# VH-VL binders against Large ribosomal subunit protein uL10m (mRpL10): the designs that were tried, part 66

Target 1, 224 residues: Large ribosomal subunit protein uL10m (mRpL10), of Drosophila melanogaster (Fruit fly) (q9vpl3)
Amino acid sequence: RGKINIQRPKAPHYERARVVAVTQPKYPELPKAKSCFKTRAERTQQQQENPYNEIIAREVRNWLDHSRLVAFFHLSSITADDIFRVRVQLHKQNLHLKSYGSKIIEQAVKNTRYEAIVPLFHSNHCIVFSPDPEKTAALLRIVRRVPQMVLLGGIVEETMLSRNQLVAYAQMPGLHAVQAQLVQTLSQAPGHLIQQLQAHQNSFVQVLDVHAKNQMNEETPKST
Below, E stands for the ipSAE of ESMFold2; O stands for the ipSAE of OpenDDE; V2 stands for 0.75 times the mean of E and O plus 0.25 times the DockQ between their complexes.

## First folded at step 3 (VH-VL)

Design q34 (framework fv_anetumab; at its last look DockQ between E and O 0.02; V2 from the best seeds 0.00; counts 0 for: pae E 13.6 > 2, placed apart)
Fold by ESMFold2-Fast, scan of step 3:
Structure q34 (fold): chain C 224 residues (1-224), chain A 120 residues (1-120), chain B 111 residues (1-111)
Amino acid sequence: as target 1 above (224 residues)
Amino acid sequence: QVELVQSGAEVKKPGESLKISCKGSGYSFTDYWIGWVRQAPGKGLEWMGIIYPGDSDTRYSPSFQGQVTISADKSISTAYLQWSSLKASDTAMYYCARLDYYGSYWEDYWGQGTLVTVSS
Amino acid sequence: DIALTQPASVSGSPGQSITISCTGTSSDVGGYNYVSWYQQHPGKAPKLMIYDVSNRPSGVSNRFSGSKSGNTASLTISGLQAEDEADYYCSSYDSSSTPYVFGGGTKLTVL
């Protein structure tokens, strides 16, 4: 019946720490005092390629491959406590909020069907993953209460959707057949969708810059 | 369609235990928070705490932490508020409400209230 | 104190407009747009009139409007009617303690 392989992971998010730990040397790390003598600059010099970035990129590919819902957001300045509370509320609905650097996303989607999404991550962003596309309505309900997160668009059932198309999808009944038809009906070529999503993202960034400047000019309060 | 029905009025003596209920219907009980609100006679509204029935995650107002226990039984779509030992100062109307974590939202639903009277 | 500050009472005549204030701090009213307003008639459960500072639930009259400036949220009732006579409570998300905090309440008298 099903073609699901037993080796296929479903939700690897909590495995990140373990994956990183497994890449550590088989023997314990040497204390700093016992390391080869080097200047601080030489010791901390970064290489162009980081092996941990490839491991995280594989994690991102796994999320993309096993999520039937992926939503892209522009993320404005938000406190660690506030984003943590958002993450908790999303997690209760099987929605997983993740943030990755542009280089990691680029490495993750290289030579995949998702390569077209790379331009979306030029500015501050976050991504919500879920195996359940019926949770799109719950996602939008929660995010509507978080003004720092602005929906740019997403992927539903492996089909790229604009912000308006994703909102329309969320308003449909929780019937797989009806929702699948909507996805097919609203589908657009990746190039056109990316162009529309980038336009929304760029407009939002411009609005934020103007708003921030106006707020600084009008508001005189200084704190901590 | 969405309805929250609370248990009936209670008359108790100081030191007695009590458990009142709030039964939700017409929605997915495990997908929404349930809050408890107290209103002492002639006084204003006070948040007591909230619970997410899906995983029993419970948050209390500092004034009520340790004074009451909030719980839920998702098999019967019922939330509970309980006291191990009642005090006269617990005399109040108690409301339950279906809420969003960030406060009231569209289609905010409240129970009819349970009057608890604690007297010697 | 964790309670939001409201005037104890406010009064108006039919057809007038009145405003009820709700003052908090940067950790509640000032920091977020999660301010709600409730109407409570004697012996009844509270009814939501405004959510997210200025949004009205279905079935709530357009005479009710909400706004916020800094740490103070306001409920304005225009075209005041006899049935508006009630107690009004503001509520806000509170990042410093529990998710919610109520104001002390305001008794509206329609003269």
Scores: ipSAE 0.443, ipTM 0.725, lowest interface PAE 2.4, mean pLDDT 80
Fold by ESMFold2, look of step 4:
Order: structure tokens, then C-alpha cells, then sequence
Structure q34 (fold): chain C 224 residues (1-224), chain A 120 residues (1-120), chain B 111 residues (1-111)
């Protein structure tokens, strides 16, 4: 067992480092963290190759039609353990964490007032559905502990709300019926529609940039 | 009124340990992420990590994972930043700051800063 | 780690408008509307000037405005005043790192 005195980087040292690199795991490395149960590339690929896209789109339509609360989040890199913990906490509150590709969402909301949400789903995302709009405060309390989940906005009682409007809705005191009435009032008050349009325009531009790059990746999946 | 008060300036030698503090008042300490931001002399801001004091859930920037320990004592509404063995490169101003309710940005509630000087 | 690129310095005369850029990637500035800007005077903690690309917190002058195009966010200061001389940092949500990242900072000099 010879001992070699190495005082500076030399060819033997670099050759040994290259051999170690070649013997790295042969299967693909896991991403730094799982995001919404699958990586972005995996979700896009499975969406394009799924022969039952219409069935999945019908599932999304059913969720949208029967959920009085829908919240949209961007999701950064997150471990499988952390996302599982969040999913369990949400489920206990009748909050259902889901993820779908942008093309599935587009198909699901075609010819509805929700077509404006499609740009939100070109990057890492997740959606929370619930039949219980009173659970908005519980949702926000749970995700406040999860900096990887960034609220983009939501739908309450079929009304699209910006992030700030959804927060305001969640913080109002009162019963579910009172909160539903307040959401309708906020949506119809001067300035709320303008704020929604401005937020959607900014998100639309942001996600279109990502979508254009994702479309190039999807059209040439042989890259990374 | 929300306030974050940090411990005073420290002068240390390489290899020594150090624990600096950030005491929050005027809000529900356990309900907000609080984090640490480093600024080396003449350099920019670097976030180090964040903690949710309610359950001590702690997340580190990759650059600082394993280099420092962030903790909190919710009974006295205080967050901590600790080094087990200081290096000269740890010379910097250290700020604590509260994240907004949803974790999207650093709020106007910053501590006054703790200057840590590490020199032999 | 610094992931956002800002110019090291910018300058302007009183009354002028100046713009500070913050360039990232599609994983941060380009992909999301979660850019914030901070002002820092010497010896002071940073102050939040802009969040969510263009929103001003209470107490921030409307001379400060934010925008973004593609992978580049911009802070614009109109009606430049001597007290605006400070360091300015952008920060963005970053889907490749958790939870976000700061820019390298820009020193604004009022001539």
C-alpha cells in the first residue's frame, strides 16, 4: 500500500479524479429536490406522450367545477419528504394538492372564463383544490411554513383573485356565507378587476417567456 | 410595533465559537419565518438561512449548509446564528430579518445588524 | 451564491431618472413575478423599496418604480435626489435554489 506525496495538482491527481467521475452512478442523478411529485421535464414528457390527455383534462375540469377554492402556487425545489408532509397537512383540511401540465390545463379550461390561468402552469407549479372556501385561511397558514410554495393567486366561488385579494379574503372574520359575499363584493369593487388584469398580464408575460423556452425544449427533448 | 433587536458587535479570533441573537417583539414570533443575511465588508447581501420558530423548521442556503447553525427559542422570541469555529472569512455584518407572511420577500423589519470581526 | 447580475455602479444628476438593471434567468427573474428591490445606506439595514416586480410598500415614494422584461428586472428612480445615493439590491424567487437569491448590488451615485 504505497503512499504518494502530492503537494500540488498534477496529472496523477487529475487522472484519479477523472476515474472517480467516470464511476459515478450510472442511473440518472435525482434532481436536488422533487417538485410536485415529478420534475418539470418528466411532467412535460409524460403529458405529451399520454394517449388519454382528454381523460386527464376532464379530471381537471371536474376539480375546477366542484372546487369553491382553487389556489395556484409556484413550487421551487423541495424534498420528497417535505412535499409529502405538506400534502398530508393539506389533506387533513380537505385541501387537495395536484399538479398538471400546461397543455392539460389549457384543454381543461378551453372556452371558460378560466383560460387566463394557463400561463401560470408553464413552470414548476402546484394547485390546491377544495370544496371548502372557508379553508383559505388554513391553506395560507400551512403554506406560510413552506417557502418553496409561492402563492400566485386563486379562485374563490368562481371569482379569480390576486394574491393580495386571496390574502384579504382569508383574513376577514365571519361565517362562510359572509366570506363568500365579501369575495363577490371585492371582485366587483372599483380597482379589483384592474388589479386582476394587471397581475394576469404580468404573470402572462412571465410564463410566456418560460413557455416559449419549454416549447423549444419539448420540441427538442434530446437536450438535457 | 414590530421590532427585531440584535446582539452587539463581536471581535473574535479564528477557531473560536460564537452565537449571536435576534429578539423579535410586537408580533406573533412563532408565525413568521425569520432569517439571516450576511454582508461582508464592501460586499453584497447573501441570505444564509431561514427558520420557522413555531416548529424550528430550518432551511439553509446551499452556500451555508453545514457552515452555521440557525436556531430559535420561542419562549423568549429569539432567533440565533451560531458558528462552532470561526474563520477570518466570517468577518461581516449579519442581519436578521422577517419574511412576509407568505415567505415572498424580506419585510421592512430588519435588525440593526451585528458586526462580527474575526482576526488574529 | 450570487445568481443575479446588477451593474456595479450607476450615476445621475439631481432631477434625472435612472434605471438599475437586474438580470437573471428563466428559473428566477424571467420565470416569476417575485422580484424585490432593497435600498441600503451606509451603516444601515436594507429597506424594502419594491416587491412583486412593481409594488411599493407603504411609505415608499412613487418616484421608485419597478418593471421587468424577459430575464431582466429594472428599478427606476425618477426625480433623483441626493438622499437616493445608496446601494441597491434586487432579489428574486429562484426555482433552482431555495427560496431565492440576491443580486450583487449597485452603487448609485448622485452627481
Amino acid sequence: as target 1 above (224 residues)
Amino acid sequence: QVELVQSGAEVKKPGESLKISCKGSGYSFTDYWIGWVRQAPGKGLEWMGIIYPGDSDTRYSPSFQGQVTISADKSISTAYLQWSSLKASDTAMYYCARLDYYGSYWEDYWGQGTLVTVSS
Amino acid sequence: DIALTQPASVSGSPGQSITISCTGTSSDVGGYNYVSWYQQHPGKAPKLMIYDVSNRPSGVSNRFSGSKSGNTASLTISGLQAEDEADYYCSSYDSSSTPYVFGGGTKLTVL
Scores: ipSAE 0.000, ipTM 0.466, lowest interface PAE 13.6, mean pLDDT 75
Fold by OpenDDE, look of step 4:
Structure q34 (fold): chain C 224 residues (1-224), chain A 120 residues (1-120), chain B 111 residues (1-111)
Amino acid sequence: as target 1 above (224 residues)
Amino acid sequence: QVELVQSGAEVKKPGESLKISCKGSGYSFTDYWIGWVRQAPGKGLEWMGIIYPGDSDTRYSPSFQGQVTISADKSISTAYLQWSSLKASDTAMYYCARLDYYGSYWEDYWGQGTLVTVSS
Amino acid sequence: DIALTQPASVSGSPGQSITISCTGTSSDVGGYNYVSWYQQHPGKAPKLMIYDVSNRPSGVSNRFSGSKSGNTASLTISGLQAEDEADYYCSSYDSSSTPYVFGGGTKLTVL
C-alpha cells in the first residue's frame, strides 16, 4: 500500500479538479467599507444610481450656507487610511471634511452665488467646511502635512478666495487679535495726545519763566 | 440626552448569520463616529471598527477586517454590526459607543451591550 | 502596530493612592498622544474617566488623574475607595497605523 505522501498530494484528476474549482463556495466578498472618498469613477457610478442626489445636494447647500470657511482640495492618490487620519485631525479643529460627486455639487450650487466653484470639481476632490474662519490657519497647517491634498481655493466669509489669497488670509492675525491691537492703540492715543498737549504747555510756561527772569535781571540797577 | 440603545441578547449556532443594532438618540447621528467594541467573557476590550454615519466611512481593526460588517442607517440613527457566519469564538459582549466630536477617544456614551452567545 | 501594555492587577487599601501604567510602543513617541482611560465594573459598560492623557470628563471624581511620561501613560487614583474596584483600560489613538487600541486591562482590587 503506497505511502500516501501527505506532503505532496497527487493533483486530483482533471475532472475532479474542475468540479472542485466550480463548487468552491464563492464567499461574497464582504462589502468593502464604503469610503466617503471614493474614486471619481466610483462616485460617478454611485451618482447615477442614487435617487437621493437632491437630498445630498440640499445637504451641500446647507453646509455652504452655514460655513464661514470652505476650502476646496484636489486629492492626488490618497489612501483611505490617509483620509481617515486627516479627517480626524480636521475634526479636532472643528473642520469637516466631505466629498461629493461633481453632479451633486453642480446641482447644489446651481443658480447660487457658489456656481463658480463647479469647475473645481472635475477631478477627485474634497471640501472642508468650518463655521469658524479663524480655523483657516489650522486647516492649512494640517493639510500641509498631507501632500496628497492640494488646495485649490476657498470661501471665507462669503468671499471666494484663490489658493494664494487663502494662504495670505491664514497668515493674517485673527480678527480678534487685530481688534485687540486696535483697541490698545486707541486706548493709548488719548494718553499720548494729553502728553503732547501738556508738553507744549509746559514748554510755554518755561519760556515765560525765562522771560520773566530776564526782565528781572534787566531791572536790577548796576550799583556803581 | 445622548443615548445609545442596543438590540437584545442573541443566542445562535455556528454558521448562522447575525446582525445587531445600536440606535443613537439625543444628538446629530451623522456628525459623530460610532464604533463597536468586543469583550469576550473574562477578557479585555477590543476595538472592532468605527463608522461615520454621515458618509458611511468605515474603518476596521485589522483583527476584524473581513470578519464583520459595520454599517449605519442615518435615517433611523442606527448603526449595525453583522456576521455572515458566526463562530463559537464570536461569543462575547458587544458594545457600541460614540466617539468624541474630535474622534480621539470613546466618549462616555456607550450602549448597554449585546450579549452574543454562539454554541453548538 | 501600536500595543498598549498594562499590569494585570493592582491593589491598594482605602485612602491610598495607586497608579496604573499604560505603556505604548516606541512608535508612539512623538506622535499624537491621545490616551484615554476607562473604568468598567462587572456587567457594565465602560465609563470614560480620562481623555487626552489628563482631562477629566464632567462627573468624574477629581480623585482620578492622568499623566504621561515618555511612552507610558498613567492613571492615578487618590483616596482609594471601595467603589473604585473595577477593571481599568487605557486606550490610544494612533494616527500612523491602527486608529484605536485598548490596553489589556488592569484589575484594581481595594483591600
Scores: ipSAE 0.011, ipTM 0.488, lowest interface PAE 9.4, mean pLDDT 83
ESMFold2 (binder alone), look of step 4: mean pLDDT 89; pTM 0.909

Design q35 (framework fv_anetumab; at its last look DockQ between E and O 0.37; V2 from the best seeds 0.00; counts 0 for: pae O 3.7 > 2)
Fold by ESMFold2-Fast, scan of step 3:
Structure q35 (fold): chain C 224 residues (1-224), chain A 119 residues (1-119), chain B 111 residues (1-111)
Amino acid sequence: as target 1 above (224 residues)
Amino acid sequence: QVELVQSGAEVKKPGESLKISCKGSGYSFTDYWIGWVRQAPGKGLEWMGIIYPGDSDTRYSPSFQGQVTISADKSISTAYLQWSSLKASDTAMYYCARSFYDWTELDYWGQGTLVTVSS
Amino acid sequence: DIALTQPASVSGSPGQSITISCTGTSSDVGGYNYVSWYQQHPGKAPKLMIYDVSNRPSGVSNRFSGSKSGNTASLTISGLQAEDEADYYCSSYDSSSTPYVFGGGTKLTVL
C-alpha cells in the first residue's frame, strides 16, 4: 500500500529524525515530564496514603511470612474481659490473636500470594497466627468454647484450606499427615478452594441465625 | 491413657511443713492446667488454685492465697501443693485435676491425698 | 467463701427421673455457659459428668442431661439406677472473685 509513492516521498525536516523514529523512543515509568499539577486520581491516592497504616501492614506481612498456621475467624460482639481471657489461653499454646482493619489487610496482601483472602475481611474479623501447625488442634479446642469466633478457613504451610480441611488437618498426626493433606489440597482446582471458603462464609449466616434462636430459646424456655 | 497419680497419705503435727505431688502421664503436661481442690471431712469441694506448668502461671483462690504454694516441675511432669506450717484445719482430702482452660471443666482427677494434721 | 446453691439432698426410686438445681448469679452461672457437673461416690475422686451446661464426656450415660435457665443450671438423671446414688457437685466459671466456684453438693439417695 503506497509503495509507488515511496519512490517520491517527502523527506522529514532532518535526516536525524528518521534515525530517532527507527530506534523508537522509550520512556521510563517515572519520566521527568511528571506534571506539577497532579491528576485527581494521583491526588486521591496520595491523600489516602498513611505512613502509620504502612507500618502496621508491614507487621501483618511479617506475621503471614513467619507463620505456618494462619486461621481466619468472623468475630461477633464479645466483651473486653472475655476476649482477653481467650487471648491469654491462645498465647499459652503459641497462638497469637490479632485484629486489623480491612484496609490494612488489603495493603499487606496486595501483590502477594495471599491476595485472595481479602474478601474474608469485609465483615468483623480476627486472625490467629502461629509458627507451629501442630497447634491447629489446640486452636480449634479453644475456639469451640468461644461461640463469638466462627472459623472461616486458614493457611497451613502456605496452602489455603477450607474450614472442613482445617478441621480434618487438626485430627491428623505428625509430618506424613501434613504432607498427605498438602498433596490432597494441591490436587484441588483453585476455584474449588475459593468456592469452599466463600461457601463457608455464606453458611456462617445460618450458624449465627441458629445460635441466636438457641439463645432466645434458652433465655425464654417456658414461652414458645 | 491420661492419668494423674498423687502421693500417699500424710500424717503430720501442727507447725510441720508438707509438700504433696501430682504426676501427670499420657498427655502433654505443659499444655494443660493443673488445679488443686480440697475436701474437708464430710464437707464439699473447695477450689484452691491452678497452675500452668508450661510457664508456671499460678492463680489462687482468695481463701488460700498465702496459705499454700502451688508449683510444678515440667521435667518430671509433676505439680506440687506445699504448706510451710500446717494447722489442724488443713486436715482434708486434696485432689489434683487437669483442665485445658483455666475457666472450664476439670476432666481428669487424681485419686486424692489424705492429709491428717493432729497433735 | 462463696458457693453455688444446691439442695442438700434429693431422693428418687429406680426408673424415675430426678433433677438437681444449681443457683448462682450473673457473674457465674447466669453470665456464662461453663457449667460442669461432677459425680462422687463415697471414698472416690469426683468424675466429670457434664460440661458446658449440657455436653457429656465420652463414656457418660445418656441418662444424664444438663440445662440452664437464667441463674439456675440443672442436672437431670432419667431412668434412675442404684449406682447413681452419689454426691453431685455443680461448678461454674466465676468472673467476680475466683476463676472457678463449686456448689455445696447434693446427696442423691435411690430408694
Scores: ipSAE 0.350, ipTM 0.655, lowest interface PAE 2.7, mean pLDDT 80
Fold by ESMFold2, look of step 4:
Structure q35 (fold): chain C 224 residues (1-224), chain A 119 residues (1-119), chain B 111 residues (1-111)
Amino acid sequence: as target 1 above (224 residues)
Amino acid sequence: QVELVQSGAEVKKPGESLKISCKGSGYSFTDYWIGWVRQAPGKGLEWMGIIYPGDSDTRYSPSFQGQVTISADKSISTAYLQWSSLKASDTAMYYCARSFYDWTELDYWGQGTLVTVSS
Amino acid sequence: DIALTQPASVSGSPGQSITISCTGTSSDVGGYNYVSWYQQHPGKAPKLMIYDVSNRPSGVSNRFSGSKSGNTASLTISGLQAEDEADYYCSSYDSSSTPYVFGGGTKLTVL
């Protein structure tokens, strides 16, 4: 025998339910899917939530499309108070801490160059998004005091980086500053030199992209 | 070059108001906390409170809650410490300092502002 | 009055090593690795010498080292020099009150 529903109070439940109904969110704010056992009703409801999964997957795609920095972490056991404090500190630096179910991540990156990240999300995890790649150093400085968040790797300017590469990137002088300095120099150069310098800049980016792809192929080789 | 430059020394009478300033330069002012630290003559350091100029999140030591007001104007990269009514016991050196975290590591300090409150 | 406890003074001769202690509780020094040390010469602002128990900022001599055991943090200055004569303060995160607390300070005299 067991107790399935324990909604004892009648009037307070009605009053709280009315208030909650008025403030119903348009879409779920965070996925919290950790359960060892599921009934048929729970499986059916999860299947019938497929449209909500696509809405959340679009949110993840929007974050990926608008974030020049994405960092992936393994998340160990942490109190709600501690993770809230970390999220506030990150948010002050324009760093956005999120967590999504592995199914949602799979749907979000399906048919994209980022499909190789899906295996990272089979364990407890979190993701940090930011439009500001120069905030990589700030991110690592914040999480240095949070041993429950273990860096796995990331994406910077649409280039996948390993953990060690992301740490090295954070220690570099700002790449944006280097690119801005190059553009300033090109503004004062003859037209032929401008074309040649832009070709070298594009080749540098391609070398970084090939290096990142080679790292991904070596670590997780997949053709489809 | 990271610098915190504070306003000059002040001589005041009890009951007067005062606002001292701390201007930060050479870094992203809104990305760091600014804290205020008091040092009475011949005494140690006492933290008073801290502000995050980016969103004005302000926190006070219990000893100074309600005693002072900490504020910032991010458009001119300046933090302030102010009293509505000074006491003789407010005579001290006041430092501003920068912190990346809201709880430790004051890595750059202003030169200090000496406040003297004579009766 | 919830300040971390430091000795009022310590002294040493040039070339010696000295250690300054900073004793707190399980809510601060004992519970977290967020201990900092500051050096202050007379009439000057404090300078950060050690952070996160044992890390040195750029430009700080490797003669300065930090450690922690239980509720007590320690600053060790090896190869003592005349310019090390100053006041030294520890600080720590404190989960039981404000998030920041200073020790009472230690005056180091180089004989």
Scores: ipSAE 0.431, ipTM 0.731, lowest interface PAE 2.8, mean pLDDT 78
Fold by OpenDDE, look of step 4:
Structure q35 (fold): chain C 224 residues (1-224), chain A 119 residues (1-119), chain B 111 residues (1-111)
Amino acid sequence: as target 1 above (224 residues)
Amino acid sequence: QVELVQSGAEVKKPGESLKISCKGSGYSFTDYWIGWVRQAPGKGLEWMGIIYPGDSDTRYSPSFQGQVTISADKSISTAYLQWSSLKASDTAMYYCARSFYDWTELDYWGQGTLVTVSS
Amino acid sequence: DIALTQPASVSGSPGQSITISCTGTSSDVGGYNYVSWYQQHPGKAPKLMIYDVSNRPSGVSNRFSGSKSGNTASLTISGLQAEDEADYYCSSYDSSSTPYVFGGGTKLTVL
């Protein structure tokens, strides 16, 4: 009984091959993971005055109001896979990557303190939100590795920052670290001050003592 | 200070199971990926896989997929690498390492665990 | 498996500058700024020397620098010292096969 070559099965009879070809389950093409980020063109076309835009605008406002860190990025030819990867990395750091249409953003920030951000949204863009401003360094580290994401600026603790300012902010020690250092410095200050004060007093006493000794020596009559 | 401490050297026979550990300290264990790297004697570094202890998201190199299991216990800040059945070819130094915010650069390394599998 | 290609060995004299190359593809080194470099002395764990192509971790000497052009990343060591004798590995994100890959390593000898 010839060893059935399991690795190279003999081509089925022509009739069987026909049946198999016709009965092959047409698996629906897995929907190509539609990039969660629509191109500017796609977004612009869909931005018809939809009552839904108001709802989304409210969502955006909510994100802005509850975020202590907001970063704005331009997207340049980024793939869905790359976005997903970045999103996962950001999410694990409690950073939330979102993308909205320019009209939605305009509507969301109209008559608010954030109105100045509207010009940033003329191209493909995304926004990263976080309740934790200490995650700025993490955010920049992650996105810096992605050439397709270009930092435009951000909002930290209700302050609008340029790209350069945001980078500088990320390089600063965290507030807690600074506070710790301050406390440490302050805790050492009294001891140092006391030492310095004591040192001066001691020096003064020594000088007086020397002076007193010198005066005593001058008053000793040279017994001729 | 950030430190990764690995379990001691292991001498095993083919077919035996093994679980080695990597304990992290000095940082938030759940906020950073932990990767495993194999280095056979006299050979280069091989990336095996990585785990995010915060949610146990685990990624494997294709070469190691199904060959090993990476896990973590966040309650004790420990990551694990385990084999169900060791082979002689598994003889190597195994390193755990922390990545900085993602699964790319490995900024802190354990001291390594030598695993010797011999008949 | 797409491997990052490094020279097997490089050598230099004290005080010289040497460069180690790491060549990948557009799906790894060429596509992302996720290139890292590690130094490994015999019997010791690797040490991160460069991340994100050109950034140095705290405590790493400024003699070490990284760059990238096309699909090739480079580690440059200036002012070569005896202590720099070690194996050097590049690493990168790989979108095609594995999330992360190491180069084959380069043995640096200081003459």
Scores: ipSAE 0.056, ipTM 0.615, lowest interface PAE 3.7, mean pLDDT 83
ESMFold2 (binder alone), look of step 4: mean pLDDT 90; pTM 0.927

Design q36 (framework fv_anetumab)
Fold by ESMFold2-Fast, scan of step 3:
Structure q36 (fold): chain C 224 residues (1-224), chain A 119 residues (1-119), chain B 111 residues (1-111)
Amino acid sequence: as target 1 above (224 residues)
Amino acid sequence: QVELVQSGAEVKKPGESLKISCKGSGYSFTDYWIGWVRQAPGKGLEWMGIIYPGDSDTRYSPSFQGQVTISADKSISTAYLQWSSLKASDTAMYYCARSWYDYTELDYWGQGTLVTVSS
Amino acid sequence: DIALTQPASVSGSPGQSITISCTGTSSDVGGYNYVSWYQQHPGKAPKLMIYDVSNRPSGVSNRFSGSKSGNTASLTISGLQAEDEADYYCSSYDSSSTPYVFGGGTKLTVL
């Protein structure tokens, strides 16, 4: 541990420094791009063949390769303060919250067994990575307090699991052999599981659509 | 199986130092926060602060910042609340309690340590 | 510090229902779903009864329920029993100044 000059008070940005350290990627730092006005042609070229995206895709691949727990979430509008608190608490449990564009994820999983998950990321999303699959229960306990994050499914021990399967896995503490058997049983048809993950996302959209229609119908006769 | 055991009652004089303890057992001590709550005789609950033993991240209520020190020793699964110089107004029951997430529910509580400070 | 506002006392007869309110602001109760309720019997440590507005821990009777509307959270106890006589405290995260705040407490008397 480095020594600190106690005669000078620490900067009041310890909290900010803590969050930056916690959320900082373990892999090589990526080049920073300044957001400058660009012509239409320049923007089109960036979108089609951005070398920065390839570098980030490699980072995503590294996260996938080194994480025994990966959880996928749909992310609704959330304040910076709220997501900050979620990131800090997740990091204390060795859980790493990341957000990547769908094109980057597509590039990362191209020509891998996970290529079929790309449709999950067509909407606003985030992913949580961890080297420790025993932290699944901790993850679900933390995100329970974040209604803006909706669990879609995940990957545990290289096996794709639906939302319900991941919840079931989380409820089996300390029994590695039984947990492994459960994962194998739940993952009998990986193609079907991917469709189930997509169906959960579609069901969420359907529920929102039905709820919106019901709200509109009920509001028509209302008097405020 | 989760249990928080606090140190015994203390009777002190103003100006004396004191360190009370809270030992956790039956769970992973470094994966949960430990908060301290004060209750003056016949009064309500006051949140003092909280510590994450895994990295010693400590947060205080503004009312108690600089008045007490919260610490933890993860090798013996014990959290501490310490005063450098007690005042008569420090007379209270002190509880430690466990929290899964910061600044939210306190799910398991210690039995309490009564601290009496009188001249 | 200004604590969350609770009535000092509430009373009821065995078998009836009572409700205890907990009022804050948009920076605490109104802004977040992190409201908890604690029961404290004389001479005992508090016990968690409700967390995250309406969730019950394992072992807590279903006679206890929680809700929230705007800046006010409520604890409802149905089918009152003599053993429910205790002090009840609400708590919440507070984004404004004190990161965690308790209500002033409510003494429940079962007549």
Scores: ipSAE 0.030, ipTM 0.527, lowest interface PAE 5.1, mean pLDDT 78

